VH-VL binders against Sulfopyruvate decarboxylase subunit alpha (comD). Designs and how they scored, part 3

Target 1, 169 residues: Sulfopyruvate decarboxylase subunit alpha (comD), of Methanocaldococcus jannaschii (p58415)
Amino acid sequence: MRGSLAIYNALKDSNIDFICSVPCANLKNLLKLIEEDKNIINIPATREEEAFGICAGAYLAGKKTAILMQNSGIGNSINAIASLYKTFQIPTLLIISHRGDLKEQIPAQIPMGRWIEKLLDVCEIPTYKPKTPEEAYKLIKYASSYMYKISYPVALLFDALYWEYDLEK

## First folded at step 4 (VH-VL)

Design v21 (from i02a with heavy chain G33S; framework fv_iscalimab)
Fold by ESMFold2-Fast, scan of step 4:
Structure v21 (fold): chain C 169 residues (1-169), chain A 118 residues (1-118), chain B 112 residues (1-112)
Amino acid sequence: as target 1 above (169 residues)
Amino acid sequence: QVQLVESGGGVVQPGRSLRLSCAASGFTFSSYSMHWVRQAPGKGLEWVAVIWYDGSNKYHADSVKGRFTISRDNSKITLYLQMNSLRTEDTAVYYCARDWLGYYFDYWGQGTLVTVSS
Amino acid sequence: DIVMTQSPLSLTVTPGEPASISCRSSQSLLHSNGYNYLDWYLQKPGQSPQVLISLGSNRASGVPDRFSGSGSGTDFTLKISRVEAEDVGVYYCMQGLETPYTFGPGTKVDIR
């Protein structure tokens, strides 16, 4: 759990109080920690573009938001990022499980795994890749404030090696 | 392994122009704001300019405003400082530095010496 | 502009003895987000500056635990519990709260 626990503690310590999530296997432990925290509103979404819409509304209502997703969902979210987030300068924290790169067994996931960083770059979303729980905690704490300075999303990509920390203790 | 390598320094006469470059490697350049900081011989550090990660916002120190322009090319992974109307007091080692999410400068280049003399 | 001052400007320390450097800002560096935008950098002779402490008290990766930062608002302190030969150099505080970013004048630390 160390991987998920570090992310959860950083979100909590950053006063993130509204999370939309699109579940995936790598986020399972993190989602359980969030669901057990009564100080965080956790809204599951069917698709990633729905999560972007919900979090934009929550931000306008005064919430400090994060979106939990896997990278395959970024493709159907490009319009929401452009028309809503870039146009209206909305901050949010993107916690992205990076599939299709390291240890990917499903061929259909591989193209998006190779494109995700380029797509985030085209969207002008600053993107960081923590390699350890200690880096994840530090990076999320700083990113949660930085997104307000730039008035735009900040993305954190967590690869297959990062999720191995959840197999420890 | 993060690396920042400055180039373009040299000896130049007052009133002339010079362009500095900072080549980045080992990280996603387009995700980081970048700074120029200078140090005159035997003196302390002086902040010169910053450019946001996407190139959208730029800020310059009053001492160089109107003469120096910071820019970047994210496709070439390079930071620039265009220095016009150079003065003898611009003589310094110029460092590029990486901005850690708006908080501090976590990596610095080796510096390039600019000498403005007649 | 925010003006940064340091005291002392020069310090000679016997190896193994402690050192303390003070930094003061002309206005508060405490942001509404709860962070003090005050950083400490070390420039060793002939080298580029490197970060030691960020946000008042957060030790940078690879920095020995003998270094510590403290303070809030306008008054900040960098302490070295036992100075070693590798710690020789000029120490600068910097405010990152607003542009223009400003450095203190630097404190030169030498070993006797």
Scores: ipSAE 0.695, ipTM 0.876, lowest interface PAE 1.3, mean pLDDT 90

Design v22 (from i02a with heavy chain G33D; framework fv_iscalimab)
Fold by ESMFold2-Fast, scan of step 4:
Structure v22 (fold): chain C 169 residues (1-169), chain A 118 residues (1-118), chain B 112 residues (1-112)
Amino acid sequence: as target 1 above (169 residues)
Amino acid sequence: QVQLVESGGGVVQPGRSLRLSCAASGFTFSSYDMHWVRQAPGKGLEWVAVIWYDGSNKYHADSVKGRFTISRDNSKITLYLQMNSLRTEDTAVYYCARDWLGYYFDYWGQGTLVTVSS
Amino acid sequence: DIVMTQSPLSLTVTPGEPASISCRSSQSLLHSNGYNYLDWYLQKPGQSPQVLISLGSNRASGVPDRFSGSGSGTDFTLKISRVEAEDVGVYYCMQGLETPYTFGPGTKVDIR
């Protein structure tokens, strides 16, 4: 599970201490690592829009936040991004499992997979696509600081090829 | 992979204007802060300007402030430097550079020469 | 403005011998996030600058391990353990802590 381990270690080393998550199969290993860490508050959300609201509140309470989600959840969250995050200049780290792009075989996932980068661009959220566990670790470390410089979310998109690293031992 | 290609340099008389362009490719341009850096013939590097990834914030060196304006067009994937009221001391090779998440300049273009001569 | 100085301004090295370049800033480059915003760039003859070391000591991708950066606050050193012909060029330190970003005057490295 090298993919999930790199993300987990980077979040930990970046002092991320509050995570809100919406379940997704690709995030299963990462969520297990986070759940076993007593220094990180992990709140599961039923909807991605709720995750944005919860993390905004946590940030205002002094927490360093990340949201774990699938890319389709951005569609549910556009209004929260505009009305809360852009308006009040709130940083958070978005760890997004990118469905509907590379090797996608479920037709319903394809449209959002094609739109996600354009939707993040419309939201003015800088977006990076790590290809290896080593890239993921470095990008998360630097993105966790950059989000405070811009006072706004930073997104990392993890595609189907990235999650194949979780199959390695 | 990542490429930055400057253009728009040339010979120009003092007091005139030039617009430099930097065409980017191989990465998501709209996610990176961008810089202009110049180098006068036989001299060292001098930072000129930065623009944030979304175009919301700009900063210019005092030597060019009020005369030069950095801008970007994320839809055209291009960085610009509008240079007005050019002076002979603005003669330099102008480089565009990509800012890696606010930390350092990880990629540089090949540069474009601007010669301000009477 | 933060003023950057380098020493020496030029040096000639016999191939295979070590080289050391110093960089000093007029104020501390250590941010509250724990990083020193000091980078080293190399400009080879006829080429654009390229990053060698970022954040004081982190080697850039593809840079040989014979290059190392050290220091903190206001005093930084770039070391080349064994200088090779391909290392000829001008080495610049730069602070990225605050605008305006500023470069050192450069150190020209030649082979004897």
Scores: ipSAE 0.671, ipTM 0.880, lowest interface PAE 1.5, mean pLDDT 91

Design v23 (from i02a with heavy chain S31T; framework fv_iscalimab)
Fold by ESMFold2-Fast, scan of step 4:
Structure v23 (fold): chain C 169 residues (1-169), chain A 118 residues (1-118), chain B 112 residues (1-112)
Amino acid sequence: as target 1 above (169 residues)
Amino acid sequence: QVQLVESGGGVVQPGRSLRLSCAASGFTFSTYGMHWVRQAPGKGLEWVAVIWYDGSNKYHADSVKGRFTISRDNSKITLYLQMNSLRTEDTAVYYCARDWLGYYFDYWGQGTLVTVSS
Amino acid sequence: DIVMTQSPLSLTVTPGEPASISCRSSQSLLHSNGYNYLDWYLQKPGQSPQVLISLGSNRASGVPDRFSGSGSGTDFTLKISRVEAEDVGVYYCMQGLETPYTFGPGTKVDIR
């Protein structure tokens, strides 16, 4: 779980204290670490657009927020990003499990995997792609600062090769 | 393999204009803020301007405000600095730099020399 | 504007010996999010500047572990544990807390 540990440690060191999650298989180890942490509020959501609404409210209440999701959930969230996050300038950190790229075995995930970076670009969300646990830790810490500078979401995409680090010791 | 290549520098007389370009490659240009930083001969670094990833926010140093304008064209993957009403004190090597995740400059171009001389 | 100062402005070091450069800001660079928005850059002779340290103490990718950054608020230090010939150049601190971004005057490091 080295991959998930690096992300978890970076979120903690960035003082993220409110997380809304839409679970998927690649996020399982990370979610377990977050759920075991008494100092992080973790709210599961059924849909990604619900997570965006919840985190916007938490931010306005003084929380430092992150959303954990799969890339297909961006499609469900375009309106919330435009009408709520862009309009009211709300920061949040997006931790996105990127499916449909290299090594994807489920055909239905392939189109969204090809489109996700373009969709994030259309939404004007800065997006970074950590390749190693060390890179993930550093990029999350920096992105957590950047989102407050721009008052808007910043996204980190974690591909199938990244999640192989969770299979190591 | 991030690359930033500046062009447009040269010798110009006071009061004239120059436009500098910075061609980017090796990264998704539209997700990064960009800076111009200059260095007068034998002097230190001086920040000139920043433009955010989407072009929505621009800031210029007081020394160039009203004369210089930073801009970008994300479809052409190019950063610009329009320099009007040039003064001899604007003589410097001008660097294009990438804004890494909001608060530091991780990659710099090789610089382009602007000499303002009569 | 936030004013950045460095000391010393010039430093000559025997190869293999340590070097230490101080940077001071006119106001705290510690943001409410817990980060110090201070970075260190190196400009080698005839080359463009390159990043060494970001956010006070985070070593940039590819930068040797002999470089370290420390400090918080208004006082920061860059240390080189064993100076090598390739480390010759001018070192600049910079604040990224607010616009305008401001650099220190630079510290020139030479080897004896």
Scores: ipSAE 0.005, ipTM 0.508, lowest interface PAE 13.4, mean pLDDT 86

Design v24 (from i02a with heavy chain S31D; framework fv_iscalimab)
Fold by ESMFold2-Fast, scan of step 4:
Structure v24 (fold): chain C 169 residues (1-169), chain A 118 residues (1-118), chain B 112 residues (1-112)
Amino acid sequence: as target 1 above (169 residues)
Amino acid sequence: QVQLVESGGGVVQPGRSLRLSCAASGFTFSDYGMHWVRQAPGKGLEWVAVIWYDGSNKYHADSVKGRFTISRDNSKITLYLQMNSLRTEDTAVYYCARDWLGYYFDYWGQGTLVTVSS
Amino acid sequence: DIVMTQSPLSLTVTPGEPASISCRSSQSLLHSNGYNYLDWYLQKPGQSPQVLISLGSNRASGVPDRFSGSGSGTDFTLKISRVEAEDVGVYYCMQGLETPYTFGPGTKVDIR
């Protein structure tokens, strides 16, 4: 579980203390680590736009927030990002699992990998793509500082190759 | 941990039918797409078919299209290949393989031999 | 269909010497998501195929550092820096960009 452990340790060392999560298969190990941590408030959300609303409220209450979600969740959250996060200058860290399978990756009409990066760019969210656990730790620590500097979300996008590090435990 | 075990191979006459099974264990079967790949004796690998994790989409190689049908039963944790109108050129070891998130085949079974006799 | 070719088709290597296998595709395997959908599989004598390298250059779990994959688009190379007896087998490249998935003809690696 090296992949999830590196992300978890980076979130802890960045003093992230409030997490909203929309569960998916790749995030299972990470969510378990967070759920077992008594110093992190973890609120499950039924959909991604709900998570954005909850984390905005938590930030205004003084919390240091992150949202854990799957790549498809950004599409459902564009209005919340534009109307809430950009308008009110709210920082949060986005930990996005880039889930690919035969249905999502291969057909040209469902270009999940490229689409998520373009959507984040349209939203003006700085995006980093860690390829190793060591890189994930460093980039999350950087992003957690950077989001306060810009008063806006910063995203870390984790592809299928990254989640292979969880299988090596 | 992850295991794929093929069965159902054997000797059959041309024009007959045969159904192969692949029993999976050690992972959540319904989360993964699955493939069939074959290898004729002394020859290379040839991709045969794929089925998505929920059974919603299937693709077959042109050489078997209309004769072979891939299917799965997620409740029984089993992958199938129904082979109809068998030809001598279908003689091969048939492997099932797990699809890792649409990127590559990460685990393969041990194979089951199908011999279509003249 | 995407056609895959390999060279050489057969290679005999003295133990400890390097080996290099080339794989070419009839069209680019670089997807808009930034990945090259080219994988390398090894089939040892009497065994099932096993993944060696995925997505051009990603070494599979448990695969020794002596194996490396490189290339992009239509031209790919698998290198073994120091061939050992356990590396004997047939090496296949495969494109996973689109159906039908297609394998190269295989390169048989033997050790002297």
Scores: ipSAE 0.000, ipTM 0.507, lowest interface PAE 14.4, mean pLDDT 85

Design v25 (from i02a with heavy chain S31N; framework fv_iscalimab)
Fold by ESMFold2-Fast, scan of step 4:
Structure v25 (fold): chain C 169 residues (1-169), chain A 118 residues (1-118), chain B 112 residues (1-112)
Amino acid sequence: as target 1 above (169 residues)
Amino acid sequence: QVQLVESGGGVVQPGRSLRLSCAASGFTFSNYGMHWVRQAPGKGLEWVAVIWYDGSNKYHADSVKGRFTISRDNSKITLYLQMNSLRTEDTAVYYCARDWLGYYFDYWGQGTLVTVSS
Amino acid sequence: DIVMTQSPLSLTVTPGEPASISCRSSQSLLHSNGYNYLDWYLQKPGQSPQVLISLGSNRASGVPDRFSGSGSGTDFTLKISRVEAEDVGVYYCMQGLETPYTFGPGTKVDIR
């Protein structure tokens, strides 16, 4: 559970108080920690583009937001990123489970896994790839501060090797 | 909010041992790597040692390797530097510093003076 | 070990005038992740060091915008657009690319 715990602790220590999530298997342990925390509002969304809209509204209402999602959802969210986040200068933290890289076993995930970093770059979203729980904690703390400095999203990509830390004692 | 307070410095004879402590507060200590940095009187900064958040990795400068050992106790929220076989050139103010992302040292203590002299 | 050098080692500036400090490393500080692992610290008289700039050009929280960092690889510059009395102290560059981490010798900045 170390992987999810490090992310959860960093979100808490960054005062993130509003999370919109699109569930996937790799985020299961993290979502459980968030759902059990009475100080964090967690809104499940059926689609990633809905999560961007919800978090934009929450930010404008004074919340400190994060979106938990799988990388395949970025494609459907480009219009929301451009029309809402870039246009209105909205910060949010993107916690992205990266599917479709070397460890991917589901063929349909492979194309988006190959394109995700380029898509985030086209959207001008700074992106970091933590490899360990310690790095995840520190990069989330940094990203949560940095997103307010740039008034725009910052992304963290977590690959299949990272989620293996959730299988440790 | 974030505070680092060093203690354990003093006057010690060459060849003796001394243990420095750094008490942390205002943050989750177990989530950060920690460093020791020293400064000899009138001289510049010299990095001494680093320890990762869980104590799993430690590195020491060549000038102190084999004599100094960095350690931590996350339950006591304290960083240590065990200094053995002290030499006059170890005379310095010793600072503890917090490691931010493995990138830079974002908070420093006030320092504790170690004087190695007969 | 990576050796850090600074120039000048001492600088006296008239208040309101600009100041520039150079830092050079014996090998490239540009990591494959795209970041330059070069930081700038200020030690004011009688005080502990404090971070000014990280990763080459990233200004630390609370640091005035008159401070800026630039450079890549082996050559880096810290600029102060208008030096003020509170800027007096010793400025150190440091490489965080690999252990042992190494500091430059420091640049002492005074005002008239």
Scores: ipSAE 0.005, ipTM 0.477, lowest interface PAE 14.5, mean pLDDT 85

Design v26 (from i02a with heavy chain S31R; framework fv_iscalimab)
Fold by ESMFold2-Fast, scan of step 4:
Structure v26 (fold): chain C 169 residues (1-169), chain A 118 residues (1-118), chain B 112 residues (1-112)
Amino acid sequence: as target 1 above (169 residues)
Amino acid sequence: QVQLVESGGGVVQPGRSLRLSCAASGFTFSRYGMHWVRQAPGKGLEWVAVIWYDGSNKYHADSVKGRFTISRDNSKITLYLQMNSLRTEDTAVYYCARDWLGYYFDYWGQGTLVTVSS
Amino acid sequence: DIVMTQSPLSLTVTPGEPASISCRSSQSLLHSNGYNYLDWYLQKPGQSPQVLISLGSNRASGVPDRFSGSGSGTDFTLKISRVEAEDVGVYYCMQGLETPYTFGPGTKVDIR
């Protein structure tokens, strides 16, 4: 679980203390690490747009937030990003499992997988794609500070090859 | 590979204008802030200007405020520095540099020389 | 504006020996996020500057581990454990905490 461990350690070392998550299979190991950490509040959400609302409230209450989700959830969240995050200048870290890329078996996921980077660019959310656990750790630490400088979300996309590191490969 | 290539430098008389360009390649330009830094012959580095990734925020050094304007065109993948009312003290090699998530300048161009002389 | 100073301004080192450069800022570079916004850059003769250290102590990708940065607040140090011929150049500290970004005057490092 090197992939998930690197992300978890970076979130912890960045003092992220409030996480809202929409579970998916690739995030399973990461979510287990977070759930076992008594110093991080982890609130499950039923939909990604709900996670954006919850984290906005947590930020306003003084929490340092991250959202764990699948990229298809961005489509449902465009309005929350525009009307809430951009309008009120709210930082959060987006940890996104990138479906619809290299190893996608579900045809319905393919269009969003091809569009996600362009959609994030249109939303003006700086987006980075770590390829290794070492790169993930460093990028998350940088992004966690950068989001406060720009007062807006920063996104990290983790593709199917990244999650293979959770198999110790 | 990340590459930054400056152009537009040359010899110009005081009071004239010049526009520098920095062509970027090898990365998604629209995700990174950009800087201009200059160095007068035999002198140290002097920061000139920064522009955020989306063009929303710009800051200029006091020595160039009102005369220089940083801008970018994300569709053309190019950074600009419009230099007006040039002075002999503006003579320097001008570097463009990429901002790494607000922390440091991770890649620099080769520089373009601007000589302002009468 | 934040004023950056360096000492020494010039030093000559025997190859293989260590070198140390100090950088001081006129006000604390410690941000509320816990990081010191101080970077070190090297400019080799005839070349563009290159990053060595960011955030006080974070070595940039590809930089040899003989380079290290330390310090916090207003006092920072760049150390080279064993100076090599390729390390000749001018070393600059820079604060990235607030605009205008400011560089130190530079420290010129030569070998014999």
Scores: ipSAE 0.406, ipTM 0.795, lowest interface PAE 3.6, mean pLDDT 89

Design v28 (from i02a with heavy chain Y32F; framework fv_iscalimab)
Fold by ESMFold2-Fast, scan of step 4:
Structure v28 (fold): chain C 169 residues (1-169), chain A 118 residues (1-118), chain B 112 residues (1-112)
Amino acid sequence: as target 1 above (169 residues)
Amino acid sequence: QVQLVESGGGVVQPGRSLRLSCAASGFTFSSFGMHWVRQAPGKGLEWVAVIWYDGSNKYHADSVKGRFTISRDNSKITLYLQMNSLRTEDTAVYYCARDWLGYYFDYWGQGTLVTVSS
Amino acid sequence: DIVMTQSPLSLTVTPGEPASISCRSSQSLLHSNGYNYLDWYLQKPGQSPQVLISLGSNRASGVPDRFSGSGSGTDFTLKISRVEAEDVGVYYCMQGLETPYTFGPGTKVDIR
């Protein structure tokens, strides 16, 4: 819970008020916290590419947006990032659960886990990797302002070890 | 483990050129903006230039504008400062520094000395 | 350009005693996001500068709790509750609100 709670508190304290999410097991606790918050609009999407489109529209309507997703969703979203986000200079915060890294048990996830940082680099999305709930809170606070300075997405990658903080009692 | 190592300093005559390099390690270089800051012997710190994480935006101090150019090569993980038309007042230790998400300079290199004299 | 000034420019303290350095900016460093874009850096003799305090009051990683930053807008203070020998050096404030980034002239802190 501590992992998800730190992210949730940082999003709330950063005045993020519109979130699109593509469910992933590691994001389950975070999504429950967001769903229970009546001050945040939470739109579930069936695909990550849809989430990028929805959040772009929300930003143009004056919302402060974040997208919650798994790293494999970046592969599906390269065209939306290029043709919409880079072209029109749209900020959003990407909260990405990093699968295919340390401790990955599903073989099909391993290639994308190895490529994700290079893919984000090709997309010119600045990427940061918090290791603790304290780091996550600070990085999200900084990133939520920085995305407006650069007028483009900022990504936070959360690995398998980070999500173990949600298992602590 | 974050390290910034400057090189390329030396003694040069006025009017000549010099290129400084800053080799980065221990972090994802392409996710951070970078700065050059200089310090003349016995004097305070003077900001010189900044470049954004992707190289898309640059700004130079008025004292060096038109003579110095900041650049980066994210594939080589290296920051550069091309210094042309050097003047004696450019004599200083030149530091590279990492920009923390547009807020502050969290890591600095060891510096490289540039001496402009006859 | 934003002009930064510091007071005093030189300070000598007995080990274990407190020290206070003032920094003033020619215009407000308070951004609409609620942060004061003022940082404090320490340069020990013969060494590179290192960050001590960011955004007015946030201690950098590894900085002892005897260091604290305060202030808002145009007036800022760095306090050292108990000065130690390792704290000798030149302290600079810097504004990161807008380009060109500007440093204060520095405050030299000595002991004895």
Scores: ipSAE 0.713, ipTM 0.883, lowest interface PAE 1.3, mean pLDDT 91

Design v29 (from i02a with heavy chain N57Y; framework fv_iscalimab)
Fold by ESMFold2-Fast, scan of step 4:
Structure v29 (fold): chain C 169 residues (1-169), chain A 118 residues (1-118), chain B 112 residues (1-112)
Amino acid sequence: as target 1 above (169 residues)
Amino acid sequence: QVQLVESGGGVVQPGRSLRLSCAASGFTFSSYGMHWVRQAPGKGLEWVAVIWYDGSYKYHADSVKGRFTISRDNSKITLYLQMNSLRTEDTAVYYCARDWLGYYFDYWGQGTLVTVSS
Amino acid sequence: DIVMTQSPLSLTVTPGEPASISCRSSQSLLHSNGYNYLDWYLQKPGQSPQVLISLGSNRASGVPDRFSGSGSGTDFTLKISRVEAEDVGVYYCMQGLETPYTFGPGTKVDIR
């Protein structure tokens, strides 16, 4: 679980203390690490748009927030991003499992996998794509600082090849 | 495959204007901050300006503030430096550079020479 | 503004011998994230600058292991264990902690 461990350690070292999650298979190991950490409030959400609302409230209450999600949910969140996050200048870190990429086996996920980077660009959310656990750690630490400078979300996309690091012993 | 190519330099008289361009390729330009750095003939490196990924944050060195303006066009994948009220001390090779994660400048262009002389 | 200084400003080294360059900042470059925002760049004659060392001690891709960076806070050192002919050029330290970014004056390294 080197992939998930690197992400978890970076979130912890960045003092992220509030996480809202919409679970998917690739996030399973990461969610397990977070669930076992007493210092992080972890709120499961039914939908990605709900997660954006919850984290906005947590930020206003003084928390340092991250949202764990699959890319397919970003389309449902455009209004929350525009009306809440952009309008009120709210930072959060987006940890996105990128479904519909080159190794995607579920046909229904393919269109959103092809559009996700363009959708994040339209939302004006800076987006980075870590390829290794070492890169993930560095980019998350950078992004967690950068989101406060821009007062807006920063996204990290993790593709199918990244999650193969969780299969290594 | 990352490349940065500067253009727009030349010889101009004091008080005139030039616009420099930096054409980027091989990466998602809209996700990275960009810098301008200059070097006067036989002298050291001097940082000039930064612009963030969306153009929302800009900072200019005091030596050029009010005269130079950094800008970018993400649709054209190009960085600009508008240089007004040029002075002889602005004579330098101007480099554009990419900001890697806020840590360091990982890629630099080949530079374009600006000569301000009477 | 953070002021950067380097010592020495020029250095002539016999091939195969070591070289050491010091860089000092007027205030600490150690960020709360644990990184020192101090980078080293090399400009070879007639070429653009290139990154050599980032964040105090991290060698850039393709940089030989004879180069090393050390230090923290306000005092930093770049060492070359065995200077080769291709190492000739001007070495600059730079702080990236805050705007304006500032370079040291540079250290010119020559052979012979």
Scores: ipSAE 0.005, ipTM 0.494, lowest interface PAE 14.1, mean pLDDT 85

